# Ledger of designs, part 7: VHH binders against q9vpf9

Target 1, 373 residues: q9vpf9
Amino acid sequence: MSMSIDSNKLLLRKGDMKLDNYPTCAVEALTRLETLIASRNKQNMVMQIISEFIFLERTPKDGDVRKSQALPISQMNLFQEFQLIIALIEYFSRPGRDATRNAIFLSLFGSHLTPQRSKLLSRLISTAVSGSVAPLLSSAGTWMQQVGCKTPLSLEVAQNIVSDFISYSRKTPEQLKQLPMVGPHFAANFMVAVADLYLNEQRSPTLNPPPDALLDTITEWMMENPTLCQASQQPLVLPAGAIAMPFTTPLAGLLRWVVLAPLVSNRSAYSNLHLSLLRALQQLVSSGESTALPSQDLMQIVKSLQSYCARLAESKTDPQADAAYQKCMERFAQAVQIALSSNCITNQIQLLCLLESLPPHKLMKIVIEAHKK

## First folded at step 20 (VHH)

Design g25
Fold by ESMFold2, last read:
Structure g25 (fold): chain B 373 residues (1-373), chain A 122 residues (1-122)
Amino acid sequence: as target 1 above (373 residues)
Amino acid sequence: QVQLQESGGGLVQAGGSLRLSCAASGFTFSHYAMGWYRQAPGKEREFVAVIISTGSTYYADSVKGRFTISRDNAKNTVYLQMNSLKPEDTAVYYCAASPDLQWLLYNEFDYWGQGTQVTVSS
């Protein structure tokens, strides 16, 4: 196609919208986007309409190619931001058209957001949690899977929910407790993200435990919703021809919490969470799914235990006599035994080699020997 | 002007390894999905791997566990590490690029390189 034809198509598609009618122009743009995406229009053109009419953004004045790498500048005032949040809640609350809603959510919030769009996304999701807006939370869950549950933007969303409902109680904590029933896929992806924020030496040089209320909430979710981790494995509703990016279950990250917790905590909630995780692993074997525990995540647990044992060696402490280490290894061995027997691990050989590098533990030695041949 | 330049192809024995590189210019590399496709003589172009701007990856079943896609945003370069190569991997390998959402919504790429030949002998 010629550039002059594409330029005329873009001008014709903008001709009915007026910025002085906010939020009406955003609502009309949402409807127009459905048609543009269904017609498979170039995403660069779709992004221009979103930027101009939904988020009220402009590009830097000089229009430089290098300045075009910079994010657009928002011109929304506080009242327009509130109007947009309400309009989006209303749009995403409409029944039907799941693939279209998911495509619109992905188009609005993609992979790279201006600081203002990130703020609006976090406020939108927090509002949807408070209001139990199931279709919006379903779209947010799809978005997290498609862009990645552990990306900085997904982690920011998860951190803002923890801040709003757990750490500062700016919102009612009862709405967070119901999240698995209202938006199970989003809840599962939120658990992936929040599991990455705590007890994770890739993120912090120290093992920072989750807030007690978050731990209790996650433990209660897992106990009361035995199939919640299967929500991460359900097919996505996407436009025809789109490919679902690989799902991530929360099992590996939560296993890291329960295995490493004895190094920093004696809370009994970790024992309850551990039992729930073992049950979830057994149930996934019955379902025939085999990708629940990526070996890289389990190898991260090994690395953290190696670091701890190195510190024990510096203090002349025998790992065999360290109660915390022995408890970590007992939980880890139990989970690894179930996961290996169920074929939930894809790179088994490398994991077994790393497990052998840890100071000996009776059950783990039995597990390694049973699966090495 | 968008440019994609593949390199690193060649002849290798079965079981061997190669690393392909694709240098990119003319767009905001850190915001784009990058992919690899291949085309053997007489066959349709086949998807191999994609890495979106966030680092998330997706692989064809035929290469999972053997191939690894990666990116270096500072060098505007995407890589395909190919291990345990088989004669069936013989093809011209093409680098591809698009905005993330073009891939995520349409499974499409806007821009293509000229290709680099990979030949795996037995």
Scores: ipSAE 0.734, ipTM 0.893, lowest interface PAE 1.1, mean pLDDT 86
Fold by OpenDDE, look of step 20:
Parts: sequence; C-alpha cells; structure tokens
Structure g25 (fold): chain B 373 residues (1-373), chain A 122 residues (1-122)
Amino acid sequence: as target 1 above (373 residues)
Amino acid sequence: QVQLQESGGGLVQAGGSLRLSCAASGFTFSHYAMGWYRQAPGKEREFVAVIISTGSTYYADSVKGRFTISRDNAKNTVYLQMNSLKPEDTAVYYCAASPDLQWLLYNEFDYWGQGTQVTVSS
C-alpha cells in the first residue's frame, strides 16, 4: 500500500500536532522526527518540535531556535519527566534503523543542554543501564563519541552512573557488570570518561583515586573482555553524510590509573588492571590498529611523575630508593614497550625525549634505547 | 547579522607556518561548531577542519598532523594553526559556522566568511 506522497506532507506540518495527553504527544513527536531528521533543511523544525512537544519548553514564536540566546524554560514536572523517560526507553526499544535512532538521540540531547535536559539525560541513561536497554545505550555511546568523551556533558553522565551504581551500593549491581555485553560501545566510552575523572592532575591538583568498587568493576570488565577497549573504535552508525568524530580509547586513561596508582594506593586491583591493559595492548598489535595511545596522554603521565620526583627532591629523597616511583616506572615501561612495538603511539620521538627527562629506571632505559633511532 | 571575518592569510615559504583567525559575531558563538574550508584555483571547495562547541575536533586527512583548529569563546574567535605548509595548501581559506547538530548530522555549515588567501611558495 503506497502511502500516498500526500500523507507524508501532512505528517510534516507542526500545525497538526496537539499538546494533548502527555506523554502521548511526545511519542507522536518522536515518530514525526524520524521523517524530519532525514531532511537537511528542517533542523529548525526538528528543534522546535523537540522543545515544544517532548520537553514542553516555551519557545519563541518567531525566529530560528538555533539562534536563540535564551535557554528555554521547561514546564515539565517530575511526573512528566518520569513519563518521558519511560516513553523514550520504549521508543528506543522499538525496531528501527540505528542511524535514525542515533540521529534522534543526538537531536534530543545535542551538545548544549539545559540543566533540566542534562539531568533527564543522566536519569535516562541510568535507567537504560538498569534495564539493560541495548539500543538506547548504543545511541548514548554514539552521542558520547560525537560530543566528546572527555567533555563536561560526558563526564556528568559518567559521574551520575558512578553515583547511582557505585556510591550508593555496597556491591556493584549486576546490571552495571553486564554493561560491556549489553552496550559495548557505551561501556568503552564510559570508561574513557570515568578514567578522565580520577588520578588526573589536570582536573585536580591532588591525585584522587577512583572508588574501590569502580576500580573493581573496571578491572573486571577489562579482565573478562580484553577487546572491550576496541569497542570505541567501531564505526558509528550515522545518517548519510554525517561525519563520525574521532574515537577515544580508554587505554590511555586507564594506563594513567595503573601507572600513578602506586603513589596513592596499594590495592592489588591495579595490578590486575595493569595486566589486563597489557593484554589489551597486545591484542591491538595483532589487529594492526594504530593510534590507540595518544602521545599527549602519555606525556601527561610523565608530567605527573616529574612533579612527584620534584617533591621527592624537595624532601631529599632519592627516586631510585622510592618504591612507589619504581613501581610506577615499571608499569609504565612495560606498557610503553608494548605500545612502541606495535607502533600505536603517535609522535614517538617526543615521548621518548620526555621519558629521558625522568630519573633513570632500568627497564625504562632499556625501552628507550631500544626504540630511540 | 551573522558575520565571519577571516584574517592571517599571506605568503609563506614551503615548510613555513601561518595562523588564521576568524572573528565571529551575530550568534551565540559558544553553541556553534566552527570550521575551515579551502578552495584552490580551479578546484572545488574542500573541508579542512572543524571544532564543535565541546572542543572536539575533526580534520581532513590532507592536513591531519599539520593543522590545528582551536577556539576562544571569550573572543568569539576560531583559529587554524597551519604548520609544515606545502604548495598544495595554496588556497582561499574560508571560515564557517553552524549549530553543532547541523554539522554532526549533516556535515553542513550555515554561515560563511569571505575568505583569506594563503599562498605557499616552493
């Protein structure tokens, strides 16, 4: 039955939509968006529909929503927020094209969110994790990559997951443990974000370790699935013409964890994580994939170690006698050796030069000499 | 009115460096993706680089590793640092702007500058 070209025209008019019976109007809006998003010239309409019928925001009657400087105010109450979350979960669970689903997700939450939308996004993703909603998590993973895994929005999502599943629970919920299986792309991107939150001197002057339960969870993920870090490298399913933003692997952030951990913690979980990371790096070598470890991220580790050594010097402590520093360098050297051998590091010469600036470590020296041409 | 004004173009020797700037006005700069395109004589306009509002960047393969796009939201300005320039980089460089979603979903910009000439001599 050839749905006549005329019925498609009727579906595209904003004027036919009524704000009746929330969340029914939101679901209808989502359905209409499927058609509208396929058109490059209807983005303003898409945004208006989303604002008005999904988030119940007051939009200026006249003008381009994209150019508006004022943040729209949502009239949604808590119950309506809850209804929307459920409606979205149901919608994303329906059979459909991944590209369309991802486009809708991006359109809903974009890169600039009102506080209310941001909060709703976090709740939505947490609910999706709890319910193991694979299609929604896939879209969330795509969104996270497109906007950036280390951006404030991605970090907020990651922090909320940590809060919901780690901070308030004595034991990591099964749903979080299964996240790599349910949504591997999201899990990988989540790891990028969460890794950036801890043991990072760029974010905090102090090296703050991750919560124990989080560390254990990440370690378990890595141990059970050494290829999990490769999930971030999977091609994104986007609309035709859309460009995938570069992927970020969790390897560099996690390496920072294990390398700097001896400075703040003696937990054995870091050793296990380190081993898993080495395995993951080895797997990458076999796959021929390049650029798994950005040189800049590794340089950050070096800077942290330099800072530590400076403090040792102030205390008249010899770095050669410092057990923590030695352990850091050992872990670092092992990882760098594998990474250099696999040619997965960019700007290797700069990194090697920077590594030479550190107090000498026997294994690191061997690694540097082996690769310094 | 939306305005994009490019500057920093000129003549440079092969292997040299230039830094282009684009000053933006007439829209909420912090919410927009900013990009650079270039057009060589007799060739089609080609994508060079983009930086979205979150700071994430994407580069054409031809300039990857040599060019760096950055932005200063306080100054409503986007920059293109061009290193290791080649004669093939000779072109008029155009600044472009759009909401993030326009770029992320359709790879399109809504607004364009007038362009600045970059000439790389052999």
Scores: ipSAE 0.814, ipTM 0.920, lowest interface PAE 0.7, mean pLDDT 91
Fold by ESMFold2, fold request of step 21:
Structure g25 (fold): chain B 373 residues (1-373), chain A 122 residues (1-122)
Amino acid sequence: as target 1 above (373 residues)
Amino acid sequence: QVQLQESGGGLVQAGGSLRLSCAASGFTFSHYAMGWYRQAPGKEREFVAVIISTGSTYYADSVKGRFTISRDNAKNTVYLQMNSLKPEDTAVYYCAASPDLQWLLYNEFDYWGQGTQVTVSS
């Protein structure tokens, strides 16, 4: 029999709820939540216990339908925030069931977050990367898939990692370079998110390349870890009956980087990344993966190339004479050839028709003709 | 008091399109998963689509690529755009709501609307 929200709160208040006992009351609350989740108690009750005893928030009563976000208001001071981060790292590092850790991580961070919780999450994950805390990073990988790798919450976490380890770092730390070995699922999902942040006209009106150090790091990850993109496809470890949200591989987003890069960059790292992506596509052919490249993602690349060609037309420049366009099309044709031969693309007919609308390129023309029949 | 009110149902020819709406009140809409289920005569309710508060979506295989779920937090409304409709899509469509983790961890929704009829003629 489950106890009411008020009964559970009363029991916790008789424990270590006092501020001078923080974060001990948060750890005790986490242990209590394990039981409540295993018994499938209502998540609204779980959320209120988390808010009051872990994040020390005062919450509006449930059912507030005001237009503004009805977010809890934090009462944590900076020292308590630091204490909580340390306590969470210790909690997630303890031996235990992966399904339980993942359920707790999702309960803490798997919904719409207050700004204070979002900042704490980013600090927690950055601390876990710096400390190579594999169990926490495994839970963060599951979390990123469940909330969606390309959603604002995941993109915010990815942006903060880039800031912490690339932008505000004099050199790329070894712990970031080793992330694929420590937390391969998180590394793959992080790549999905950062691939969406750069060279993406759906996110920005300009083709903004990734920082050089980020590009170099991603390129090294892909070269040294040939199965990393497949880590996105591994089954999630969740409690029985839980929903596994759809996975996303980083292949499509990184392909967009290497295909569009000649429009903005001559960095040789893009050539190395392109080769690694072609190898990854070939290896997926060997495994029989047929949905690794959704045609919608490839059509996005076509739209960016069409926009560039429209600008060439305004300047009366022949695309056949434009070295950047020809390089884009060479890389694109090579990837499309491999993906079509292995049935890795959904809705191939629509894609082929759209590719024909681009100014001609010798290899792409051959690829289209080979697969139109 | 949680309230979910569906609208936009009706009769449509096969291959046509229809847009369902669900107006919600009595909870913090921006923190909730919103979903659509359907029930054909003599059958159990079946899952159609969900959108969680983060914006991530999940679809039944039978509607993937044809249906699109979306939400407008300013209007406390969830939508289901249904394209390329087939006679087998004929059902009463129900709006559902719960906290995100109720659905993610338990595959459950706490609240249900009264439903709106969708009929697809061959």
Scores: ipSAE 0.758, ipTM 0.899, lowest interface PAE 0.8, mean pLDDT 87

Design g25
Fold by OpenDDE, last read:
Structure g25 (fold): chain B 373 residues (1-373), chain A 122 residues (1-122)
Amino acid sequence: as target 1 above (373 residues)
Amino acid sequence: QVQLQESGGGLVQAGGSLRLSCAASGFTFSHYAMGWYRQAPGKEREFVAVIISTGSTYYADSVKGRFTISRDNAKNTVYLQMNSLKPEDTAVYYCAASPDLQWLLYNEFDYWGQGTQVTVSS
């Protein structure tokens, strides 16, 4: 007997779920969602339950919540938010199916979040990092991949982590250092987001380097875990029939960091990171895994270098005499050489043409000539 | 009422290009995943591409590298740029829409257009 959507809602209302017993009602709701989420036809109900009993949002009584243009307003106070975070951590720490956990996480924090939910998500993930809550971080990593690692929501999460663990801490906490071990998939996707935040002229007209402590942390991760970038390629555990969205590798963004770094910083950490990236690229080649570096990302690097050279020209400075440019090109050429040799770059011809537009560099010229045949 | 209206279909030679459009109404477009399906004569409807509200895309292997799905939220329109077309691409192309979560969890669309015919000649 397919209990009508209305009957289930009534059962939830008539049941012990009193809104005045928060967060108990939220926990109960989560438990009920485990069953409901398995049904393809109950998504509206799932969303209603989440809004009403978990986030304490006012939802229109009538209609498909999914069609609503208005962002629901939550009545949660700060204490309730805290209670929810704790409840969620506890819930995700319970034994259960990964697919169900991931589905619930996605249902809670889908692609469209209210500002309040977004903040709560960021706090939740930060708390999970602090507590090394592996199951929750796994779900967060899955979420990032499904919605996109470079989306505003993912970037907000990344920014919040940087703020909490890097900006406000004198020393990088051990919990962040251990993140690759505790949640490798999340760590990899976090790296994608973080890489997008810095040394990116598409985001800022100025090349803003990452904080030193963040750079050191990422460098350490890459040095200690050369396969960390491959963690993004791991199959997602999703409900039956669900499709995994494409993964994004952190390699392209990190390559941008190391290549453009000489323009803004002389820190040795970039050299170490560069070395680690080269190693990671080599390992990918050896594994036979066709991890493609998007040509668009590499083209972005070229554009940044073009812009820099234009500025040099304005100052009547020869790019051949500019140590920073030479170092950029050296790092870039080394990476491109490895990538081209492994056939892991998309649209290689376009990239080569664009590279030729840059002031000549000895190593880059060799690389271009070797692959333009 | 939800409406999806496809346009841009037609006859094209092999190796040619075509751009399909789908105008959407009756729902908050910016919150929905938009997709394309196609159905060739005597075959089942097959997935072509999807773009979720965040802009992330996914393609069927058969069209990967040749087709590009994009969206304009200001126009409530989703596009399918089809390059390097092959006779095997001949089909009725359908626009589809669903909330992101519906697609991400169940790989299903709630709403469908009437379709537009694409014919690729030899």
Scores: ipSAE 0.860, ipTM 0.941, lowest interface PAE 0.6, mean pLDDT 91
Fold by OpenDDE, last read:
Structure g25 (fold): chain B 373 residues (1-373), chain A 122 residues (1-122)
Amino acid sequence: as target 1 above (373 residues)
Amino acid sequence: QVQLQESGGGLVQAGGSLRLSCAASGFTFSHYAMGWYRQAPGKEREFVAVIISTGSTYYADSVKGRFTISRDNAKNTVYLQMNSLKPEDTAVYYCAASPDLQWLLYNEFDYWGQGTQVTVSS
């Protein structure tokens, strides 16, 4: 008996869920989702409930909402958005199964969000950071990994945090400083996202450094918690049968920061961050984890350096005499030495060949020769 | 009606390369996870690779480093580049599709193609 989508909606309506009682209906909807989400064949209904009772979106009455091309329009006002944020924080703070919580979070904020939902997500996470709401941040970290830490949605979340806690504050709030302790997985994934936003020629033709306060915060995190980068590798708590998407470590992005920083900045914080990165790499080696530095990310650094050297050539400047280039190569060589020694780099031969294409640096040459088979 | 049509299968020598394509229709392609499965004779269907709508990918260990899944949203097509092929890769390859959440929560696909034969000779 294919209970028509209408009958299921009616069953939901027969429940005391009135749209006129917001956010109570949203909380009730969340509670109902706990049961529904366990059923693999009820995803369409789950999505309908979320749209109608949580986000107050108009959904087509008939058909598979998942196939719809049109993004639903929410009728939520600013006050209702605020109410929802509070309700969600409260909900996620309740005792419950982590797998269910994470599944609900993923269902609410999946990979395709309306602009309104995206903004709400960013606000929700910022509020969670401000309030040190560990369970919600854990779910957010899981979400970032599942959808991707370098995706537009993840970057938007990261940008919003930077805006709220760095750009509008003279001093980094204590709540952000404590983020690695409160939500280490989220903090690590956040670092992946922010690292991707700055000193990245793939994002901008110019090397844009991070805000000073952000740099200081990340540096402090890394100094105080050398294992923080490993938090990205924590097993995800997902529903039975779910597969965890691959994790991304912040190491490669942060390495890019410290290696390319001499080209744009002389701040001592980069030196401290570099030292912390080296320590983190050494610890990873000792743990036997082999996937710390994707070769592609390292190749990106090489390309940036190649581009810089090309500019030097145009100006008839010898790279050997360029202090910035020498410092870049020194930092890079030290990191590569550790990574190669630990077999943490994929496609090592290709990377070595690419490194050889750069103007020679004494330490880098030693590293290349030592690992050239 | 949802349709998935595989192409690009054939006979290839060990160590060779092959590129499979799957043309999709009947749903908003850009919102769906696309995947590849394979079934060898006498064996169960096994997961090969998935690409979700955000471009994030996941691979089976057996094909990691050799296969690359990609998508072209403008063409509503998902691809599987297969390099360094082995006799063990011989199978019927199936294209699959589902909303991202269906995959991320349940590791399941809703729609399946008819499959394309890949044979790797020793």
Scores: ipSAE 0.872, ipTM 0.946, lowest interface PAE 0.6, mean pLDDT 91
Fold by ESMFold2, fold request of step 21:
Structure g25 (fold): chain B 373 residues (1-373), chain A 122 residues (1-122)
Amino acid sequence: as target 1 above (373 residues)
Amino acid sequence: QVQLQESGGGLVQAGGSLRLSCAASGFTFSHYAMGWYRQAPGKEREFVAVIISTGSTYYADSVKGRFTISRDNAKNTVYLQMNSLKPEDTAVYYCAASPDLQWLLYNEFDYWGQGTQVTVSS
């Protein structure tokens, strides 16, 4: 017997949106947000509507948490989460108005998400990959660029895609293999993020290689899509007056994979990926890009090689006799040679000094000497 | 109430360096975009740099490669490291703040500091 009116429901009915009709209130909120954003309403108000009517969040009650930094508490059940995913897929599949769609995606997911929203975002993106929902993936790519491809949020999205499509699949699904064709900007930004997760001593104490299926997928993407790294450079479709944040290409992170891989693997896919990266670097250099290989990313590679050589010294092994080290340096020198010949590296002098600190390699010595002027 | 207090301005020789600081209070600093603008005498206020809460940055073309914006969320402070200073950099520098999306969607800041003078001598 439910004869009493819910007092919270009554209060919400006095607004423009009704909370008790989920997911209808979320769909209505999405439409309302388009108007509010077009009118340039304060984002604090926009974020409150999103929190209350789309993600069904409330402010935490008094307790041990600091009120000014308290995270909203999700009150969505699992069925409502599923309903929201479906509603968002439908919303983002609508034709036209790319700038509005991107503004809504940014407003929904922004730069700071509760853990619950992060899970919803990851499920939404995985669903969009499985369904080849190009407009949603385009908005996700824009979101990654605007908030940063290597932020914890973007890395979490990348990790969840690897989990969903690589770790829990016997064979890599065709929809993941076709991602560069369906959502090239998103695929490029995903590669930036996922490259940061593996063979990266800034993220893990151990040089952990990517799963074999992920490596194979990315290698095939790069081989079959020669301009994929340039997809990061395409102009964003944003509301009038909005600023596109700087793009990041996946070149530096993937170069770290292929240069450091001989320390942990002899898979031939790394050789194919390396060749594809050299070709992509050559294309970007020809287009006049001056920051394709940031010095700080290359310095991370040097530091990992220095650490490896220190371990060789403990074993009294000459680095020039170590096949893995020689392969690392051959790949590194080839990439550095192309980048230096076209002035494609920032802070070139600092990098050259660090390269000189590594045990000698014949090609690298030639590259360094050619550019010390 | 929201307060933004710039410091670190002064006189510096051309080619020199200077670091500006902006201490912030009255909002959740770790969730806000922070920016720097400058205004030279007789000129319109112009954008210099922004850092959003995630750490991503954007710079005006006139300062790229010479200026670096950074933030310390533990101290609620944003910094502008200015290297290779030119006489053209002479201006009052203003700190600005807003939620990330206010900047990302509208290219706007809600709150402004009082400014700090930077003078670069030839």
Scores: ipSAE 0.757, ipTM 0.901, lowest interface PAE 0.9, mean pLDDT 86

